# VHH binders against EKC/KEOPS complex subunit cgi121 (cgi121), part 54

Target 1, 174 residues: EKC/KEOPS complex subunit cgi121 (cgi121), of Schizosaccharomyces pombe (q9p7j3)
Amino acid sequence: MILPLFPETQVHVFVYENVSNCAAIHEQLISQNPIYDYAFLDAATILYKKQVYSAIIRALEDRRDEQMKTKTIHSEVILSLSPKTEISSAFRQFSMTKKSKNIVVVKIDSKLTEEEEFERLDKLVEGNRVEFSDEELQKLIDFKVLKKNYKLDPSTLENPLASILSSIALRGYS

## First folded at step 9 (VHH)

Design pd40 (from pd1 with A108E; framework vhh_7n9e_1)
Fold by ESMFold2-Fast, scan of step 9:
Structure pd40 (fold): chain B 174 residues (1-174), chain A 123 residues (1-123)
Amino acid sequence: as target 1 above (174 residues)
Amino acid sequence: DVQLVESGGGLVQAGGSLRLSCAASGFTFSAYAMYWGRQAPGKGREWVSGITWRGSSTLYASSVKGRFTISRDNAKNTLYLQMNNLKPEDTALYYCAAGLFPYSTDEEDYDYWGQGTQVTVSS
């Protein structure tokens, strides 16, 4: 996938449901195993494709402008989902945990095709691949988690897209 | 109430310059990507340029690249288009648009549109 704002950058997004090995993946991420160089997100926190793409765009802008707050582009994507600039808070809110069951995986700067990344990820992730679509994401979201992460009240829960995208855009500028 | 108001259009000679402004009100301007589009006589609507939340990234249609510059002032809630080396082919109604999602030049992703300001370039 190519973003018009970043035509030189390959972006792949994958969704897995019923993942049984999240604890094992989490250990690999802590050990900084380079084969796990992806952004592993808890699908309980992701409601829209546009939510993920907005965070990716923000992370890519920060990298190009030499304003990244984290060590890797993938960790910058996780930070960029958060309405706040605190790194540890963003990871607690959005990244996959040992207890996660459904995950969204982002790969930036892949030297592999989308099919080759699927083959690689299917060896790392013990779960079922699902289409990256708003319909599939809406089956995996936890609205209590979403409400907490974006400080949504009952009135904004009826149309959370605008609040979510605004939070991503305004992070650090409120 | 949401409003986008364009200004700065007018009649100009080929090779001349104009600066368009788009004043935004009724929404949080800095949360939106901003766009300039145009509709020329005898042509459909054409995307011209886009700018992300703080101006870090800009996009241009090939027909205007190198001649037009998009910019924004979030403190003034205003979008600009500096048009240099104008050609008769640039004659059009120029309108601004706002979209929460900065990835798209697709008009279906625009949330708000202005009415437009007329630019006429004589040969």
Scores: ipSAE 0.584, ipTM 0.796, lowest interface PAE 1.8, mean pLDDT 89

Design pd41 (from pd1 with D111N; framework vhh_7n9e_1)
Fold by ESMFold2-Fast, scan of step 9:
Structure pd41 (fold): chain B 174 residues (1-174), chain A 123 residues (1-123)
Amino acid sequence: as target 1 above (174 residues)
Amino acid sequence: DVQLVESGGGLVQAGGSLRLSCAASGFTFSAYAMYWGRQAPGKGREWVSGITWRGSSTLYASSVKGRFTISRDNAKNTLYLQMNNLKPEDTALYYCAAGLFPYSTDEADYNYWGQGTQVTVSS
């Protein structure tokens, strides 16, 4: 996908359900295997496409402004999903774990086409690809996890999108 | 009680300059991307410019790029549009708008719109 604010930056987002090898993927991420240079998110934490894109745009702005707090752009995307600036908390809240079942995978600065990234990821992820759409994400979300991560209360449930996007925009200020 | 109030419009000769302001109240201004749009007499709305929540990124319509500059002051909850080298074709009612998503070309993603301030450029 092309972002109007970053027209030279290639962005790909993939969604997998019923993933059986999350423990193996997690081990590759811990060992910093460059083949796994993606942001691997737990789909239980993602409700909207705009949630992911807002975090990507914030991460890309922080990189441009030389204000990244993490080592890689993909780690910065994970941090940018969190309403707080604490790196360890953001990773505990949003990153895939060995026990994850459904994942969202983000690739920034790909030198490959979307189809080539699909082929590559299909060899790494043992699960079913689904469309990156609000409809598919809503089937995978865990509302208890979402509520806890963004501190949503009954008054904000009427419009969770607004609360989520505000939290991403205000990271470090709220 | 959300309000976006534009000011700074007026009559100016071709080649002149104007600075528009948009004062925001009733919402968390710094959480929103801000936009300027315009509508000329007898025409539809035209997108002019957008700016992300901290002012880190800006976008401009081709018709105004190089002549207009968008900026914001989050401490003052105010959006600005500096308009230079104005042309008769810039004559329009200028609106500001707020949206939570950093930049969208779909107006359905904009949460709030101002009433507008009139800019008239004479030849």
Scores: ipSAE 0.663, ipTM 0.834, lowest interface PAE 1.5, mean pLDDT 90

Design pd42 (from pd1 with D111E; framework vhh_7n9e_1)
Fold by ESMFold2-Fast, scan of step 9:
Structure pd42 (fold): chain B 174 residues (1-174), chain A 123 residues (1-123)
Amino acid sequence: as target 1 above (174 residues)
Amino acid sequence: DVQLVESGGGLVQAGGSLRLSCAASGFTFSAYAMYWGRQAPGKGREWVSGITWRGSSTLYASSVKGRFTISRDNAKNTLYLQMNNLKPEDTALYYCAAGLFPYSTDEADYEYWGQGTQVTVSS
């Protein structure tokens, strides 16, 4: 997938459900194994494709403008999902954990085709790959987690898209 | 109430310049991506240019690339389009729109729309 604002940047997003090896993946992320250089998100935190794409665009703008707050583009994507500027809080809110069951995986600047990344990730992730679509994401979301992460109230919880995208856009500028 | 009000249109000769403004009110302007579109008489709408939340990224239609410059001033809640080297083919109603997603050419992704300002370029 190519974003019109960043035509030279390759972006791939993958969704896995019923993942049985999240603890093993988490250990590889802690050890900074370069094979696992992706943004691994807990699908319990992601409701819309536009939520992920907005965070990616925010991260790519910050990288281009030399304003990244984290050390990698993938960690910057995770930070960019959060309405707060504190890095550790963003990681606790959105990153996969040892207890995660469904994950969203983002790859930026891949030297591989999308098909090759699929084959690589299918060897690392022990789960069922599903379509990156709003319909599939809505099966995996945890609304309690979403409400807490974006400070949603009853007036926004039934249709939270505007609140989520505004939060991503305004991080550090509100 | 949400409003987008365009201004700065008019009659200009080919090769001339115009600067359009779009004044926004009633919403948090800095949370929205903005774009300029145009519609020539009897034609469909054409996307012209888009800009992200703080002006860090811009996109242009091939027909205007190098001649038009989109910019925004979030402190003034205003979007601009500087149009240089105008051609008769640029004659159209120019309107602005606001959307929460940073870039989309799908009209359904834009929450707010202006009514437009007329630009007429004579040869």
Scores: ipSAE 0.668, ipTM 0.843, lowest interface PAE 1.4, mean pLDDT 90

Design pd43 (from pd1 with A33G; framework vhh_7n9e_1)
Fold by ESMFold2-Fast, scan of step 9:
Structure pd43 (fold): chain B 174 residues (1-174), chain A 123 residues (1-123)
Amino acid sequence: as target 1 above (174 residues)
Amino acid sequence: DVQLVESGGGLVQAGGSLRLSCAASGFTFSAYGMYWGRQAPGKGREWVSGITWRGSSTLYASSVKGRFTISRDNAKNTLYLQMNNLKPEDTALYYCAAGLFPYSTDEADYDYWGQGTQVTVSS
């Protein structure tokens, strides 16, 4: 998908449910295998497409402005989902873990088409692809995790979109 | 309450300049992407320009690119549009809007709208 703010940047977002090999993927990420250069997110933390795109735009702006806090654009996306500036907290809250079952995968600066990235990822991820849509994300979200990560109270849980997007926008500036 | 109040419109000759302001209140301005739109008599609404949370990224409609500059001052809760080399075709009601998604050309993604300020360009 092309973001109007970054028309020369290729962005692909993939969603997998019932993933059986998260432990193996996690080991590849720790070893910094370049084949796994993606942002692997736990789908339990993602409720909206706009949540992911807001984090991507924040990360791309920080890269352009030479304000990245992490070493890669993909790790910057993970940081950008967090309302906090602490890197380790963001990774604990949003990254895929060995125990994850459903994941959201972001690729930035792909040299491949979306179809070619699907073929590549399908060899790495042992799970079922689903559409990147609010409807599919809402089936995979864990509202207890969402509440904890964004510090939502009962009033904001009713419609959390505004709180989530504000948190992403205001990280480090609130 | 939430308010967006535009100012700075007026009558100007072709080739002239105007600076529009949009004063925001009642919400956390720095959490919102901002944009300028316009509507000329007998025409539909046209998106003009957008700017992200801190002004790091901007976008312009082809019709105004190179002539208009969008900017914001989050300390003052104010959005600006510097309009240079104005043309009679720029005559329109100019309004500002705010949206939580950083920037979108889709009007449905914007949460708050101003009433607008009239710009008339003659020659």
Scores: ipSAE 0.685, ipTM 0.848, lowest interface PAE 1.3, mean pLDDT 90

Design pd44 (from pd1 with T28S; framework vhh_7n9e_1)
Fold by ESMFold2-Fast, scan of step 9:
Structure pd44 (fold): chain B 174 residues (1-174), chain A 123 residues (1-123)
Amino acid sequence: as target 1 above (174 residues)
Amino acid sequence: DVQLVESGGGLVQAGGSLRLSCAASGFSFSAYAMYWGRQAPGKGREWVSGITWRGSSTLYASSVKGRFTISRDNAKNTLYLQMNNLKPEDTALYYCAAGLFPYSTDEADYDYWGQGTQVTVSS
């Protein structure tokens, strides 16, 4: 996928449910294995496609402006989902863990087609791929996790999109 | 009590310049992508330009690229459109709009709209 704001940048987003090997993937991420250079998100934290794309746009703008706070564009996407600037907090809030069951995977700057990335990821992820759609994301979200991550009160939980996107947009720079 | 109020329109000769402003109030301006659109008499709405939260990214319709510059001042809650080398075909009501997601040129994704300021370019 090409974003109009970044026409030279390839972006792919994949959603997997019922993943059985999250512990193994987590070990590879902690060891910084370059084969796993993706943003691996816990699907329990993602409610909308626009949430993911807003974080991607924020990360790509920070990279272009030489304002990245993390070492890779993929870790910058994870940071960009958080309403706070602290890197460790963002990773605890949004990254997949060894106990995750459903994940959202983002690849930026892929030199492969979407199908080739899927074939590569299918070797790394033992789960069922589903469509990247609001409908599918809404089946995987954990509203208690979402509420905690974005500090939502009961009134905003009924329509959290504005609060989520505002939090991503307004996050401080350091 | 959300308001977007455009100003700076007027009559100008072809080849001239105008600077439009859009003053925003009643919402968190810096959380929104901002847009300029226009509507010529008897025609549909046309997207003109968009700008992301801090102005890091801008987009332009091909008809205005190189002649118009969109900018914003978040401290003043104000959006601008600098229009250079104006042509008679730029004659239209110019309005601003706000949307939480900066990727969209689909007006259905825009949350707030201004009423517009008239720009008339004489030959």
Scores: ipSAE 0.703, ipTM 0.842, lowest interface PAE 1.2, mean pLDDT 90

Design pd45 (from pd1 with F101Y; framework vhh_7n9e_1)
Fold by ESMFold2-Fast, scan of step 9:
Structure pd45 (fold): chain B 174 residues (1-174), chain A 123 residues (1-123)
Amino acid sequence: as target 1 above (174 residues)
Amino acid sequence: DVQLVESGGGLVQAGGSLRLSCAASGFTFSAYAMYWGRQAPGKGREWVSGITWRGSSTLYASSVKGRFTISRDNAKNTLYLQMNNLKPEDTALYYCAAGLYPYSTDEADYDYWGQGTQVTVSS
């Protein structure tokens, strides 16, 4: 996928449901195995495609402007999903855990085609691939987690997209 | 009570310059991507330019690239369009728009619209 704002940057987003090996993947992430150089998100935290793309755009702008707070573009995507500037908080809120069941995987600057990344990820992830679409994401979201992460009240829950996107835009700017 | 109010339009000669402003109120301006569009007499709307939350990224229609510059001042809740080397075919009603998603040329993604300011370029 090409983003109009970053036409030379390759972006791929994959969704897996019913993942049985999240604990094994998590161990590879903490050991910093370069084969797992992706942003692994808990699908319980992602409601819209625009949520993921907004975080990617924020991370890519921060990288270009030399404003990144983390060491990799993939960790910067995870941070950019959070309304808070605290890195550890963002990772606790949005990263996959040993207990995750469904995941969203982001790859930036891939040297591989989308099909080749699918083949590679299918060897790492023991789960079922589904389309990256609002419809599929809405089957995997946990609204209690979403409410806590974005501080949604009953009025904002009726249009969570606006609250989510503004939170991503305003992180670090009151 | 959301408002987007454009100003700075007028009559200019070909080769001249003009600076448009769009004053925003009633919403959190800095959370929105901002856009300029135009509609020429007897024609449909054309997207002209877009800018993300803090001005870090900008995009332009091929017809205006290199001649127009979009910018914003979040402290003043104001969007700008600097138009240089104007051509008669730039004659149009210029309007601004706001959208929460950081960039889209799909007008369905725009949350707020201005009424427009008329720009007329004479030969």
Scores: ipSAE 0.701, ipTM 0.850, lowest interface PAE 1.3, mean pLDDT 91

Design pd5 (from pd1 with S30N; framework vhh_7n9e_1)
Fold by ESMFold2-Fast, scan of step 9:
Structure pd5 (fold): chain B 174 residues (1-174), chain A 123 residues (1-123)
Amino acid sequence: as target 1 above (174 residues)
Amino acid sequence: DVQLVESGGGLVQAGGSLRLSCAASGFTFNAYAMYWGRQAPGKGREWVSGITWRGSSTLYASSVKGRFTISRDNAKNTLYLQMNNLKPEDTALYYCAAGLFPYSTDEADYDYWGQGTQVTVSS
């Protein structure tokens, strides 16, 4: 997708379901293998395309303004999903774990075309690609996880978009 | 009760300046991207400018770039449009809008709309 505020920035988002090698991917992330330089998110935490793009836009603004709190743009995307400023909390809440089954993968500043990125990711992820769409994301979400991460009450849980996007926008504001 | 109330319109001669304000109430202003649009008599709505949550990013329609400046004051829940070097073709009803998604020029993404303030530029 081309973002109107960042038209020169390459952004790719991929969704995989029924991933069988999350433990192997997690080990590569812990070892900081540069081949795995992506934001690997647990799909249990992502309900809307706008949720992911809001976090990406915030991370890109913080990078441009020299206000990043983490060392890479991909870790900044993970932080930007969180309503809290504490980095380790954001990673515990949104990152893929060894036990994850479905994942959302974000690549920013790819040196590859989208087609080449598909080929590369298909070698790293043992699962089924699905469309990055609200319909597909809604099949993979865990509402208990979403409620906890964004502190949703019962009245907002039926239509949480506004609460999620507000939380991303307001993180770190007094 | 959500409200967006525009003010600052009026009649001005070509080459003149006006500053529009949009006072917001009833929602968390600093969580929303804010926009200015306009509609000339007998024409459709035209996006004019947008600004993200903290004012870090702004965009302008080609027709106003370099002449108009969008800004916001989150402490006052107010959006502004400074309009310089006005032209007769800038004559329109100017309205503000709020959208929760950080930036979109698609009206379908706008959550709240003002009623507008009339700007008339004489030749």
Scores: ipSAE 0.720, ipTM 0.853, lowest interface PAE 1.1, mean pLDDT 90

Design pd6 (from pd1 with S30H; framework vhh_7n9e_1)
Fold by ESMFold2-Fast, scan of step 9:
Structure pd6 (fold): chain B 174 residues (1-174), chain A 123 residues (1-123)
Amino acid sequence: as target 1 above (174 residues)
Amino acid sequence: DVQLVESGGGLVQAGGSLRLSCAASGFTFHAYAMYWGRQAPGKGREWVSGITWRGSSTLYASSVKGRFTISRDNAKNTLYLQMNNLKPEDTALYYCAAGLFPYSTDEADYDYWGQGTQVTVSS
């Protein structure tokens, strides 16, 4: 996928449900294994495609402008999902954990086609691939987690998209 | 209570310049990507330019690239379009729009629109 603002940058987003090896993947991420250079998100935190793309665009802008707060573009995507500026809070809120069951995986600067990345990820992730779509994401979301992460009240829960996108845009500038 | 109000249009001769402004109120301006579009007499709407939240990224239609410059001032809740080397083909109603998704040329992704300011370029 090509983003109009970043035509030089390849972006792929994958969704897996019923993942059985999150603990093993988490261990590889902590050891900084370069094979696992992706943003591994807990699908319980992601409701919309636009949520993921907004975080990606923000991370890519911060990288271009030399304003990244984290060491990798994939870590910056995770930070960019959070309404708060604290890196540790963002990772606790959005990253895959050993206990995660459904995940969203983002790859930026891929040297591979989407099909080739699927082939490689399918060897790393023991789960079922599903379409990256709002419909599939809405089957995997945990609304209690979403409400907590974005500080949603009852009036914003009926249509949370605006609050989520505003939070991503306003992090550090509100 | 949301409002986008364009100004700065007018009549100008080919080769001239105009600066358009779009004053925003009733929403958190710096949470939105902002856009300029135009509609020439008897034609559909055409996307002209877009700018992300803090002005870090801009994009232009090929027909205006190098001649127009989009910018924003978040402290003033104002969007601008500097138009240089205007051509008769630039004659149109120019309107601004706002969208929460950080960049799209698809008007379905725009949340708010202004009513427009007329630009007429004589030969």
Scores: ipSAE 0.723, ipTM 0.861, lowest interface PAE 1.2, mean pLDDT 91

Design pd9 (from pd1 with S30K S56T; framework vhh_7n9e_1)
Fold by ESMFold2-Fast, scan of step 9:
Structure pd9 (fold): chain B 174 residues (1-174), chain A 123 residues (1-123)
Amino acid sequence: as target 1 above (174 residues)
Amino acid sequence: DVQLVESGGGLVQAGGSLRLSCAASGFTFKAYAMYWGRQAPGKGREWVSGITWRGTSTLYASSVKGRFTISRDNAKNTLYLQMNNLKPEDTALYYCAAGLFPYSTDEADYDYWGQGTQVTVSS
């Protein structure tokens, strides 16, 4: 994907369902293996493409403006999904865990094409790749997790897009 | 409750300048990306410029790049468009819009719209 605000920044987003090796991936992330330099998100927390892109845009703005609060652009994307400013809280809310079954993977500044990143990720992730679309994300979301992460009430749960995007924009105020 | 009210339009000669304002009320202004669009007589709507939440990222249509500057004041809930070196082809109704998604030139992503302020540039 090309972002109009960041036309020279290469962004790829991948979705995998029925992943069987999340525990192995989680161990690689804890050990900071550079081969796994991606943002690995639990798909249970992602409902819309716009949710992911809003977090990416915020992270890229913070990197450009030298205001990143985390060590990598990928961890900044994870932080940017959260309505809270605490880094550890954001990771607990949105990161893949060893118990995850479906994941969303974000790659920023890849030196590879989208097809080459798919080939590389397919060797790391033991699951079924699906389209990054609202339709596919809606099959993988856990509404109890979404409601808790964004503090949604019954009035906003029927159409949560506005609440999610405003929470990302207002991080630290909600 | 929600209002976007544009002001600052008028008649100006080619090469002149105008500053437009858009006063927002009834929603959390700082959570929204803000946009300027325009519609010339007998033409469709054209996206002009956009600005993200904190005002640190901006985009412009190629037709206005280098001549127009978008800015915002979140403390005052106000969006601005500084228009320099105006051309007759800039004649249009200028309106502001608000969208939660931080950057889109697709008007389907806009949540709120103003009614517009007329800008007329004579040769």
Scores: ipSAE 0.630, ipTM 0.812, lowest interface PAE 1.6, mean pLDDT 90

Design qg1 (from qf4 with S30D; framework vhh_6qgx_2)
Fold by ESMFold2-Fast, scan of step 9:
Structure qg1 (fold): chain B 174 residues (1-174), chain A 123 residues (1-123)
Amino acid sequence: as target 1 above (174 residues)
Amino acid sequence: QVQLVESGGGLVQAGGSLRLSCAASGFTFDDYAMAWFRRAPGKEREFVAAITYSGDSTFYTDSVKGRFTISRDHAKNTVSLQMNSLRPEDTAVYYCAAGYSWDYWTPRAYDYWGQGTRVTVSA
């Protein structure tokens, strides 16, 4: 995928449902296994493709401006989904856990093609790969989690996209 | 109420040893990564060592590898830092920290911090 603001940056996003090995993946992330250098997100927290892209763009802007708050671009994506700049809170809110069932996986700066990343991830993730689309994400979202993470009221929850994107883009302002 | 209470600091001569301990209470200790950071006068907090929630992996800054050992005791809710072959450059206030992420090196990744314990290494 091509991001208009970062056309030279290779970005791949994958969605897996019914993942049975999240505990094993989590242990690899905790141990800093370089094979798992991706942003592993809990799909319960992601409603729209634009939500993921906005976090990626924010992370890339912070890297460009030498203002990253985390050690890796993939950790910065996780942080960038949060309306706050607290790393631990962002990981609790958005990263996959040992108990996750559906995940969204982001790769930035891949040296592999999208097809090669698919082949690699399909070997690491024991689940069913589905299309990265708003339709598929809508099946996996937990609105209770979304409401809590973005501080949404009932009126905003009927059309939350603008509020979510504003929270990601304007983090730390006002 | 969350508390991290450090102990074991003091004055020691170069080449000596100290063992720092951190007693944790008020949170689910077994779910958190634990780390030690230090701050010398006029500097910001520097990463020293971290241990995963399970205790299966440890991480160290290059200057302390082979000299310092981090460990945790789940039964006692403690994390310890065994410091051997101490150098004057190790002089600092040492802080215990707890966080929920795998970004072990970044102070911002830690939710809870102790008040610190002073270590002075004489030449």
Scores: ipSAE 0.673, ipTM 0.835, lowest interface PAE 1.1, mean pLDDT 90

Design qg10 (from qf4 with A33I; framework vhh_6qgx_2)
Fold by ESMFold2-Fast, scan of step 9:
Parts: sequence; structure tokens; C-alpha cells
Structure qg10 (fold): chain B 174 residues (1-174), chain A 123 residues (1-123)
Amino acid sequence: as target 1 above (174 residues)
Amino acid sequence: QVQLVESGGGLVQAGGSLRLSCAASGFTFSDYIMAWFRRAPGKEREFVAAITYSGDSTFYTDSVKGRFTISRDHAKNTVSLQMNSLRPEDTAVYYCAAGYSWDYWTPRAYDYWGQGTRVTVSA
């Protein structure tokens, strides 16, 4: 996929359910194994495709403007999902953990084709790949986690998309 | 309450050794990456060493690789830094830090910090 504001940047997003090896993947991420250079997100935190794309766009804007706060573009995506500019909190809130069961995986600037990335990830992730769609994401979300991460009250839950996107876009300014 | 308490700093001659220790309390120690950072006089805080929550992987800045060893003890909730073959350039305040992020090189990635312990290496 190509983003309108960053047509030069190739983006792929993958969703896996019932993942059994999150602890092993987490160890590889901490070890900074380059094979695992992806943003691994806990699907319990993601409700909409637009939520993920907004974080990707924010991360790419920060990279373009030389304002990244993390070491990699994929870590910057994780940070960009958070309404706060606190790296450790963002990772605790949105990143995959050793206890995660469903994950969203983002690849930016792939050197491989989408099909090759699918084949590679299918070897790394022991789970079932599903479509990256709002319908599939809504089956995996934990609304208590979402409410906590974005500080949503009952009134905003009726239209959470606008609130979530605003929080991502205005990170550090609101 | 969360606390990281460092100990083991002091004055040592070039070529000597020191062992720094950090006692952690108030959080689930085994879930956190532990690291040591240092700040030399007139410089910014820099990464020294980190150890993963399992203890299976360790990371070092190039200038200390082969001289310093980071380790952790889950039973005692401690992380240690064994510093060998010390040089005057190692003179700094050393800080213990605990964080959750894979971005172990970045001070901003750490949730909890100790107050620091001073290490002075004389020529």
C-alpha cells in the first residue's frame, strides 16, 4: 500500500489471530534481531484501519522533519499511537507483549514484495492471518484497553474514531 | 512506591575495578529491561549497558565492551555492573534505569531511574 502524503513509502499491514509464540517474538524484538524489524502491536488496542494509518503518517512526518524520538521508524509508529510523548508508556499501551494473543504487524520501507513479506511473517508468527479490515479488528479489540489508552468517556465511545484520530494527530499539543 | 537504589561507586585508580549494584522495589522487576547510563562532567547522559528481562541478552556501548559486564538477579531484584580495566574517561555519575521499550539506547524509553552513584577514576 501507498499513502497519498508519502507515495514514495511502501507500507504493509498484517493481522494475526490466535498467536501462540508472542513470547518468542518479544525476545527477538528486544534483541533487535533485524529479521523482526516490524512494528508489532497488540490487536487489543486497535479498533480501526485509520487508527493504524494515522500513526504511520505521524511517524513518517516525524522522520521527514527529523523529529523522531525513537531509534526506528517502526518504534515511532508505536509511539505515534499514544496521545502522550512517553516512549515506555506507549510501548506498554500498544506494543505486543509476551502475553498477547492477537497482533497487528506494520512494515514500512519493505525491501521485499508484499507476497514475500507475507511468506516471511508466516514463518515468524505462529497464528492465523486475517484480513486487515475494520470488521476483523473489531473482533479483536478490548474496549476496556481502548478506553484507558485514549481516555474515552461514554459520550466519545459513540464516535470513538474522531477522538482517536484527533489524539494521534495532536500528540503532545493537546 | 517505586525505587531504584544504586551503590558501589567511589574513587579508584586507572586499571582498577568497581562493582555497581542497583536494588529495585515497587514494581515487577522480571518484566523490565534494566540498564545503566552515565553522565560525565560537562556531557549529556549516555547509554552504558542493558540486560533483557530474561537475562539472556546483554548490550553494551562500544567504549565499554569487553571491560564491563551487566548481570541481574531476579531472586534479589538487583542489577549489577562489573567494571574492569577502568580509565579516567569512565569518570561519571552512573544511573540505574528500568524500562519496557525495545529502544534501550534512549533515556526517554525508561520509566524509572535511580539517583545515581559517582565513579571517579584517577590517572
Scores: ipSAE 0.318, ipTM 0.650, lowest interface PAE 3.5, mean pLDDT 87

